# VHH binders against Enoyl-CoA delta isomerase 1, mitochondrial (ECI1), part 27

Target 1, 258 residues: Enoyl-CoA delta isomerase 1, mitochondrial (ECI1), of Homo sapiens (Human) (p42126)
Amino acid sequence: QRVLVEPDAGAGVAVMKFKNPPVNSLSLEFLTELVISLEKLENDKSFRGVILTSDRPGVFSAGLDLTEMCGRSPAHYAGYWKAVQELWLRLYQSNLVLVSAINGACPAGGCLVALTCDYRILADNPRYCIGLNETQLGIIAPFWLKDTLENTIGHRAAERALQLGLLFPPAEALQVGIVDQVVPEEQVQSTALSAIAQWMAIPDHARQLTKAMMRKATASRLVTQRDADVQNFVSFISKDSIQKSLQMYLERLKEEKG
Short names: E, the ipSAE of ESMFold2; O, the ipSAE of OpenDDE; V2, 0.75 times the mean of E and O plus 0.25 times the DockQ between their complexes.

## First folded at step 7 (VHH; framework vhh_ozoralizumab_d1)

Design v1 (from s5 with A33V; at its last look DockQ between E and O 0.06; V2 from the best seeds 0.00; counts 0 for: pae O 11.6 > 2, placed apart)
Fold by OpenDDE, look of step 7:
Structure v1 (fold): chain B 258 residues (1-258), chain A 124 residues (1-124)
Amino acid sequence: as target 1 above (258 residues)
Amino acid sequence: EVQLVESGGGLVQPGGSLRLSCAASGFTFSRYVMYWVRQAPGKGLEWVSEITGSGDSTRYPDSVKGRFTISRDNAKNTLYLQMNSLRPEDTAVYYCAKDKGYSSGWDEYGMDVRGQGTLVTVSS
């Protein structure tokens, strides 16, 4: 399994650990398992909160799996993007308290996952950066992800961050507000447990409705434009120039791995 | 553990019909695109059919379109392939295959696991 769920029903919390080597890329299978795991927890009244974290320190998630976007059929690209949308929608609108215990690098799709959470804790390691660096790769973030970042750090900060494709180290991440706490690496998990307890101390009904109220507009924008967004993605990713670029990049990666 | 077990293969005359079944276990069946693929002697894997997790969409190559029908029963975790108007060129080992997730558009890279296969022989 690519997602390890460690339940503590007594505490009402489950820890979902990403275990998709080597870098927890959001492969189709991984996306699917994440959604399934989340749904199971959502349907179990024993749980009120979930901590998302990597099974191994170093990488929270490297983002989208480029192999899913290269050398495949348009239908596959469409399905893959739908899966990405689905994960975002499910996470972003979850009735569970979601806390990211970010114990590794968190770029692009990793940051997407983190941004869906109610609270984010980042390990104080200069190697662990979080952000949306799409523009550095010649890619634009989808509007629903842009909105998510904007909702998190504000319009001006998001505008700057997205245009420059910034990856924030811990100090800057905290300053800009993309994460809520920065703590020593060995304290990330315990801090997450403490944080989630605070959130769970709030009556669920009130918390959930408030969350829904806050996030409904953003989520609805994607839902209403879901197919168009998929089409845009497929059109973009299917371009010969893009495919060639991705292929070259993947070949380089293979060479580097030996 | 993901397990796929094909059945229903056999010897059939040209023009005949067979129905293959695939029993799936070890994963949430309805969450994954499923495929039938086949391998004839001396040839590579050939995509035969695909169906989305919900069963709302199916695709076929021209080689089998109109003759083969893929379906699934998610309540029974079973995939089916109805093969009609069989031809000698359809002779192959047929495999049930699981996609990596929700996406359609089979290729070898997208395939996660496949069963042991069931032999279909079309001969007069």
Scores: ipSAE 0.006, ipTM 0.294, lowest interface PAE 11.6, mean pLDDT 92
Fold by ESMFold2, look of step 7:
Structure v1 (fold): chain B 258 residues (1-258), chain A 124 residues (1-124)
Amino acid sequence: as target 1 above (258 residues)
Amino acid sequence: EVQLVESGGGLVQPGGSLRLSCAASGFTFSRYVMYWVRQAPGKGLEWVSEITGSGDSTRYPDSVKGRFTISRDNAKNTLYLQMNSLRPEDTAVYYCAKDKGYSSGWDEYGMDVRGQGTLVTVSS
């Protein structure tokens, strides 16, 4: 299994640990397991909150899985992007309190997952950066991810960060507001438990309706444009130059590992 | 009371196809992750497929991936399993199950099997 769920029904909290070797890349199977595990927790009255964290050392999630985007059919690319959109929609609109306990590197699609949460805690380790660095890779963040970042850190900080493909080390991440708290690595789990308890102290109905109200416009924009967003992704990723670049990058990764 | 009634099993030759159905009642069908599981003669229960309440996400073990398709019709409260390219090792009693959550413990699988199942026999 790629998603380990450690329930504490007495506390009303579950810890969802990412265990997708080697770096928690968002493969189609991992995306699917995340959505299914989230739905199971949402439908279990014993749970009011979930802590998202990694079981892999040094990484929260490295982002989208390049093997899903290279050497496949256009239908596969469409299905993959729909799965990415589905995870974002489910997390972003979840009725659960979601806290990210970011115990490792969190670029690109990892940051996508973290930005959906209600609260983000980053380990104070100079090797752990968070951000949407797509432009450094020649890729444009989808509009709904741009919206999510803008809603989190404001327009000017978001437009600068996206254009430059910034990755924020812990102190800068806290200062710009892309994370809510930075703590020593050994305190990340205990801090997440404390934070989620504070959020759950708010009456569920009022908290959930407020979240829905605040997030409705951004979520609806994707829902109404979902097919067009899929077509844009398929068109982009299918370009010969992009496919060749991805093949070269994947081959370098194999050589570095071997 | 939760009720799950499986149907559509039978005898089929290797390479053949069957479509299983599961009629659900006693709960809000569209809210729950649903499963197909099977029990081969002398074996324990094997997870075969799962599907989200909306039907948008599905998952399969390697043993059936590409051959089996889970689906649901929430208007009819019915779960389906389309089984193609059947093999003798697919011979089993097939059950549908409702998700009963993580609070049931990790060792108990969280799958609520209620029906008598439907027998699928794949033999030449």
Scores: ipSAE 0.417, ipTM 0.782, lowest interface PAE 3.1, mean pLDDT 91
ESMFold2 (binder alone), look of step 7: mean pLDDT 82; pTM 0.825

Design v2 (from t6 with A33V; at its last look DockQ between E and O 0.01; V2 from the best seeds 0.00; counts 0 for: pae O 14.1 > 2, placed apart)
Fold by ESMFold2, look of step 7:
Structure v2 (fold): chain B 258 residues (1-258), chain A 123 residues (1-123)
Amino acid sequence: as target 1 above (258 residues)
Amino acid sequence: EVQLVESGGGLVQPGGSLRLSCAASGFTFSRYVMYWVRQAPGKGLEWVSEITGSGDSTRYPDSVKGRFTISRDNAKNTLYLQMNSLRPEDTAVYYCAKDKGYSSGRDYGMDVRGQGTLVTVSS
């Protein structure tokens, strides 16, 4: 079990905790558990909002699981990227209020998840950062993730952040607008509960239709190009130079993990 | 009235294969997460697989991963389980189930309603 759901049906809120050791990497199994858990909550009339957080303080999510992108078949890469797209589409278009309680490091794919939410709260710990640092790994963020960042922090800030692969510590994250609040670590959960209650005070129908209207163009661009985006990813990740770089990076991680 | 009718069970030898079906009615089938679960003689229910309403995402426990495949045909309101490389430990009554949500207090809020279909794997 990689996703722990703690329901509070009386409050209309569930807490979805990430539990994919060691660092909540977005493995294929974890992506599928997230999508299924989200669907179950969306179809349960008891719930109007979900708080996304980590079961391991210190790491929200380290991002895409590089073991899914290295030394596998092209069919595996296609299935993996389709699962990444599916999670983003489901979160981005969800009729639930989504609040990220970011109680740890949130680079790359972790930031992808956080950016889909309606509201983001980051713990005030100088060791925690949030951002899309793919270019530092020689990887280009897909167009739909670039669009999501641009919609959140504006064109110029997004342009600079993506090209440089910036990770924002808490004060800078708040200043640039990639998160909505920064609070002491011990207040992250209570602040998320207060924030989600404020969002749920808005009548569901009007809030949901407004969200759909605001997000329609961005979501539709992926939906209409989904297969092409998969083929582009498979072509890119299959290159010998990319596979060698991933192997080297994975070996460095194994040595540092020990 | 929600109805789930399982079929396709039988006696097979180890290493064999079998395809189970579940006919669903009384609810909007394509909306709900569906499950296969099984109950070995004298044991409790064990989840075997789950699938999203669209069919795009599936999940399995390690005990059956790679051997079992869940699928659905939303036009026919039918859920399937393809079971390959069967083992004696797979012997059980198999049920399909509709998701009933987290208000049950468990992650596997599974609404079992059918009579099940018996799968016996023996040499």
Scores: ipSAE 0.492, ipTM 0.814, lowest interface PAE 2.5, mean pLDDT 92
Fold by OpenDDE, look of step 7:
Structure v2 (fold): chain B 258 residues (1-258), chain A 123 residues (1-123)
Amino acid sequence: as target 1 above (258 residues)
Amino acid sequence: EVQLVESGGGLVQPGGSLRLSCAASGFTFSRYVMYWVRQAPGKGLEWVSEITGSGDSTRYPDSVKGRFTISRDNAKNTLYLQMNSLRPEDTAVYYCAKDKGYSSGRDYGMDVRGQGTLVTVSS
């Protein structure tokens, strides 16, 4: 099981722990399990909030699984991207209070997950950076992810961050507003519990409707352009130059592990 | 200089078949994604098919899926488009196009097209 769910029905909170070694890459299976886990919690009236965190400190999520995007069929790429879209949509529009307890590195797809949450807590470790570094790899963030970041840190900050592909260490992350709190590593979980309690103290109906209102435009944009976005992704990822780059990168990774 | 030369176009009846060819030169053919695109009268450029350098992956829009097949012979530096079950709406000038590959700033997309070959489907 790639997602460990630790429920506390009494508190109305569940902790979802990412357990997809080695770096919690967002593989198709992992994406699917995340969505399923979330759905189960959403359908259980005992829960009002979820904390997302890594089972292992050091890495929250390294982002998309490159093996899903390299050496596969166009159909596979399409399916994979649809799954990514689905996860984003489900997280971004969840009626549950979502808090990210970021206890590790959080680049790219990891940051995507974190940005869907209502509140983000980052461990104060200089090795733990958060951000969307796609441009450093010659990749453009999808518009819905761009919008998500923009909604979080503002247009100007997002524009700069995305163009430069910035990964923010904790101090800068807090300053720019991509995370809400930076705390010692050992306090991340407890802080998340405290934070989520504050959010859950708000009447659900009012909170949920407000959240929906705030996020509707961004979510709707993806929904209406879902197929086009998939097509763009498939076209992009299928480029020989991109595939070659990915293959080379994967080979390097293998060499480093080996 | 990159050169793409399309051939094989012509007049066919609905339900008929054509095979287009594109002779490529001036670049390492097998390293590039190749495309077929078409432009119908009064319409914009439409993507018809794409194939990776190795030929291991192909993609089609729904409009031609199941009817058209893109292939390539890297030894001959030739791109093909087998068109079956042709319809009047398939009438267009068909172009072979080369992917940009890695360029300065990692710009991707089509860069060079041939002069095109006319396909007319009419009863």
Scores: ipSAE 0.000, ipTM 0.239, lowest interface PAE 14.1, mean pLDDT 92
ESMFold2 (binder alone), look of step 7: mean pLDDT 83; pTM 0.834

Design v3 (from u6 with A33V; at its last look DockQ between E and O 0.78; V2 from the best seeds 0.00; counts 0 for: pae O 2.2 > 2)
Fold by ESMFold2, look of step 7:
Structure v3 (fold): chain B 258 residues (1-258), chain A 123 residues (1-123)
Amino acid sequence: as target 1 above (258 residues)
Amino acid sequence: EVQLVESGGGLVQPGGSLRLSCAASGFTFSRYVMYWVRQAPGKGLEWVSEITGSGDLTRYPDSVKGRFTISRDNAKNTLYLQMNSLRPEDTAVYYCAKDKGYSSGRDYGMDVRGQGTLVTVSS
C-alpha cells in the first residue's frame, strides 16, 4: 500500500499520505495508486477536501522515479508518462479542495503535485526545499508544468527558477510565492486542517466553477496535445545520450546518499 | 437502480483460462473505479483487481498479478476479467463491484450487487 487514506467523513476531509519508500518517488505503481485513490475520493459524496502529505517526515516526494525512465522499452516510457499526465490532470482539475501539507523535501515531481493544490503549506525546516530542478539533470519541465509554475509565481520568477533549476528553502519559497504558508513542522497538519476548513466554507458549486474557469485554459493545452506530449517524452528519454546521463546521475545519487 | 450482472464462470482444469464479464447499468459506468472481488467457500471477500474509470490504470494483489487482467469497455458498459494459469485456490464466486467510497463499512468501498459467477478450478 503506497497511499494511505485516512478519512474523516464527518468533517468531509480525507488525508492522503504518501508511503512509497524510500523517498516517495513517483514510480508507476505509486502514480497508479494516487490516481485511483483520488478518483475514489472524488466520487465519494462524503468528501469535499483532501490534504496531501507524506507518511515519512523529511520527504514529501523526491519527484519522478528516474528508474522508470532509464533502461526500459519505449512502451514503458509511454505508459509511465501517461500516468504522470493523468495524475496532474486529475489533481489540477479536481472538484475537491486540495491542500498540500509539505512535511519534507519537495523537488521536481513532488513540486508538480504540490503546484496542483489550492493551497501549499511548507514546514519551516532549513533542510527542506521546493522547486522544479529538472534542468540540473538535463531534462526540460513539460510545458504544462511550466504553465503551472508560471501561474503560481509569475512569468519572471518562473523563467529564472526553471532555467537555473532553483530549489527554494522555506523563507524564499514563501517570498517567491511557490508556497502560501511556512509554519513550524509540528504545526503543518493543524494549519492544513484550518486552511481546508476555510476553503470548504465557500459554497461548493461556486468554488468549483470558479476553479474550473481559472484552470481550463492551462488544462486544455495538455488535453489537446496529450498524445504528442507522450511521444515527445518517449523520443527525448530514449536518446542514447540522455539514457547515459540518467544512468550516471542515478549512480552518483546512490553514492551521495551512501 | 445500480445493477451488476456477472457471467462467464464455469468448471475449468488447473492451468486453464476463463474470461468473466460484468454488465453494468443504472449509473455512469465510465465515471467509477470498478473491482473484481471473489469469495472462496467459507471465506470473506478478497479483492482481486481494480481499474480506473477510463481504463488506463489497473492494480492487482500479488496472488493474481501476472495471471489476471482486468479491462473495461465503456461503450458497452462492460467490465472484464481475463483469468489465465488458473489454480485450485482461485475457486470462488467472482463478483464485480462499483466503488462506493470510504464511508461504506466492511465491503471496503466496494459495492457488490450481483449474484456473482462461480469459477471452479479442479482436476
Scores: ipSAE 0.531, ipTM 0.798, lowest interface PAE 1.9, mean pLDDT 91
Fold by OpenDDE, look of step 7:
Structure v3 (fold): chain B 258 residues (1-258), chain A 123 residues (1-123)
Amino acid sequence: as target 1 above (258 residues)
Amino acid sequence: EVQLVESGGGLVQPGGSLRLSCAASGFTFSRYVMYWVRQAPGKGLEWVSEITGSGDLTRYPDSVKGRFTISRDNAKNTLYLQMNSLRPEDTAVYYCAKDKGYSSGRDYGMDVRGQGTLVTVSS
């Protein structure tokens, strides 16, 4: 399985570990498993919080799976993007307390996942950067992701970060506020457990309603424009120039790994 | 009381199609992941498909992927399994099952399943 769920019903917490080698790319199957896993937890009264982390340190998630966006049908692109939207919507609006224990690199789609969480802890490793680097690849972030980042680090910081496509190392990530804590790598998990306990100490009803109030506008914008957003993505990704670029990139990756 | 009642099973020739239904009651159907599982004679339970509460996402094992389609009508509290291109190895009792979450510690997270409906694929 691509998602390893380690439940502790007694504590009311589950740890959801990404296990989609080699770099936890957000493939369609992985996206689907994540959403289904989350839904199961949400519908189990035994759980109030979830920690998201990688099963293997080094990479939290490398982001979207380029193989899902290259050499496929428009229908596939649409389905894939819809799945990405769904994951974001489900995570962003979850009634569960979500804490990211970021124990590896967290670019692009990885950062998307992290940004949906209520709290983010990043391992203090200079190799672990977090951010949305889409512009460096000639891509613009979708508006709902832009809004998510903006809601996290503020408008000016987000504007700069997105335009430059910045990936923040731990110290800078903390400074800009994209993560809430930076701790030694060996303390990431324990810190996440402590953090989630703090959040879970708040009455669920009040916490959940507040969260909904804070995030409803952003989520609603995507929901109301979901099809248009999908169409925009399909139109963009289907361009011959984009497909060619992706293909070349994937071929290079294969050469490097081979 | 949670109840699941499967129907639609029968005898079909290889290459044929069947559509199974599962009527659910006793719980808020739309809130739960649902499954189809099957048990062939002398074998254990095999996961066949799963679907989110909203029906927005589905998963299949490679053994049935491309041939089976799980769907649901939450207004009717009904789960479906469209089975195409059936093979003799698909012969089994098919069960509809409700997800319980992770507290159970079960492999598929299922707590209740129906009585099953027999699907026989034979020439």
Scores: ipSAE 0.384, ipTM 0.762, lowest interface PAE 2.2, mean pLDDT 94
ESMFold2 (binder alone), look of step 7: mean pLDDT 83; pTM 0.839

Design v4 (from t6 with A33I; at its last look DockQ between E and O 0.01; V2 from the best seeds 0.00; counts 0 for: pae E 4.2 > 2, off the site)
Fold by OpenDDE, look of step 7:
Structure v4 (fold): chain B 258 residues (1-258), chain A 123 residues (1-123)
Amino acid sequence: as target 1 above (258 residues)
Amino acid sequence: EVQLVESGGGLVQPGGSLRLSCAASGFTFSRYIMYWVRQAPGKGLEWVSEITGSGDSTRYPDSVKGRFTISRDNAKNTLYLQMNSLRPEDTAVYYCAKDKGYSSGRDYGMDVRGQGTLVTVSS
């Protein structure tokens, strides 16, 4: 429905395509479907790798669904953030090889999803930027996402990127190391298939254990502080000033689309 | 080409009032959040106010809340800033600025601003 899974059991690869119009925002339902889809693939021994991509070029994912974080109850905020945490944990710790075929804009929560993958390929389109731009909206990235970015591009680069809320176009994204390859738009999918094959050529046991070892510290920090993180999020997002900012942003989106 | 032209600045005594205007052209005015920002001598750019495209929502920093009112006339492509109870610390060059818009797929925030209009509050 919101996630299209195209399996190729013979190749041991499935392609998960985001199909949550208009911009693949990470709504609660979409988050849930993503986790369920991933879980099914993880439980099927026929699959060793998954490619994440958008069903439509242009937007990989616009990030978190602001409507989930604006004008709702604290309970709703808590549930939503738990779902975000769950998706991150499941993706970040997946035993499957995950490759992002980023065929569109990839800000904020979209970048969150991409950063969980083992390998990222970005289409060479100047309109397709990737990064965590939360600070531009007066929002801070959670510590586990900060750590994820830091693990990807290094401490200094992450520090600058997060404070300024940078969205990187393809050339800069590659330079800073937030993506691994930049290729022509029409080559994104084929490149992803080639890349994932390289990763799957590694013995699963060794690869999986290495991945776990590399990511254990970051994942464990969230797991041990999951409730506190939810509480912090709820407290933060519920502030009148933050709600006002989010509301105005939503209105901006509405006006631009209308 | 996006153009923003501010007007209405001048010398005013403390406690006085001014109304600034900003004439916009070169873009669909009603689709963009607009801002007023100001720069005092020797200081950085400071956000003063913002308003959604439709004008249904506004926001102010505490420094000007209750004294300044941002509004817009989309039919005239004009942005306004009513400034009341002016203080010496309000002295600055005031700029209107256009929001970048989400459709860019890039950084959010302010895009283009005008040349500014000087507001001097002095006894």
Scores: ipSAE 0.163, ipTM 0.630, lowest interface PAE 2.2, mean pLDDT 93
Fold by ESMFold2, look of step 7:
Structure v4 (fold): chain B 258 residues (1-258), chain A 123 residues (1-123)
Amino acid sequence: as target 1 above (258 residues)
Amino acid sequence: EVQLVESGGGLVQPGGSLRLSCAASGFTFSRYIMYWVRQAPGKGLEWVSEITGSGDSTRYPDSVKGRFTISRDNAKNTLYLQMNSLRPEDTAVYYCAKDKGYSSGRDYGMDVRGQGTLVTVSS
């Protein structure tokens, strides 16, 4: 399994641990397991909240799996992007309280997952970072992810961060507002448990309707343009120049592995 | 009362195809993840496929990936398994299952309730 679920039905909380070696990249199979695991918890009345974290300290998620975006058929690219959209929609609109316990590096697609949550806690380790660095790779963050970042840190900070492909170390992440709390690494999990309890103290119906109201416009923009967004991704990623760049980047990664 | 009724099994030659159905009642079908599982003679239950309530996401083990397709029709409360390129090792009683949740353990459970439908693949 790529998603380990540790339920505590008595507390109404489950911990979803990412276990997709080596760096929790968002492969198609991992995206699918995340959506399925989330649905299982949403349909189980025992649970009101979920903590998202990594089974491997040091990396929360390295982001989208570039092997899904290179050397594949257009149909594969379409299926992959639909799976990315599905994960975001399901997390962003979830009726569960979602808390990210970010115990490692969280670039790009990892940040996508974290930004859907109600609350984000980042370990205070100078090697860890969070942000949407797609432009550093020559890739554009999708409009719905740009919207999500903008809603979190404001237009000006998001505009700068996206264009430069910024990754924020813990102190900067807290200052810009992309995370809500930074704590010593050994306290990340206990802090997440405390935070989720506070959120769950709010009556479910009122909290859920308020979240839906606040997120409706952003979610609707993707829902009404879903097919067009898929077609745009497939068109972009299929360009020979983009495929060549991805191939070169993947080869550099293989050479570094030895 | 939850009921799951499997059908569509039979005798088929290697390389052939079958389509299994599972009629569901007694619960809100579209809300629940559904499974196909199978039991070969003298073996335990083996997970064969998994599908989300909406039908948008599916999973398979390597042993059947590319050959089997799970689907659902939520208007008809029916789950399907299209089995292509069948092999003798696919011979088993096939059951559909409803999710049980995490209530008694850390791993997700499957609620098997029907009599199953026998699939025999032989030349």
Scores: ipSAE 0.327, ipTM 0.732, lowest interface PAE 4.2, mean pLDDT 91
ESMFold2 (binder alone), look of step 7: mean pLDDT 84; pTM 0.846

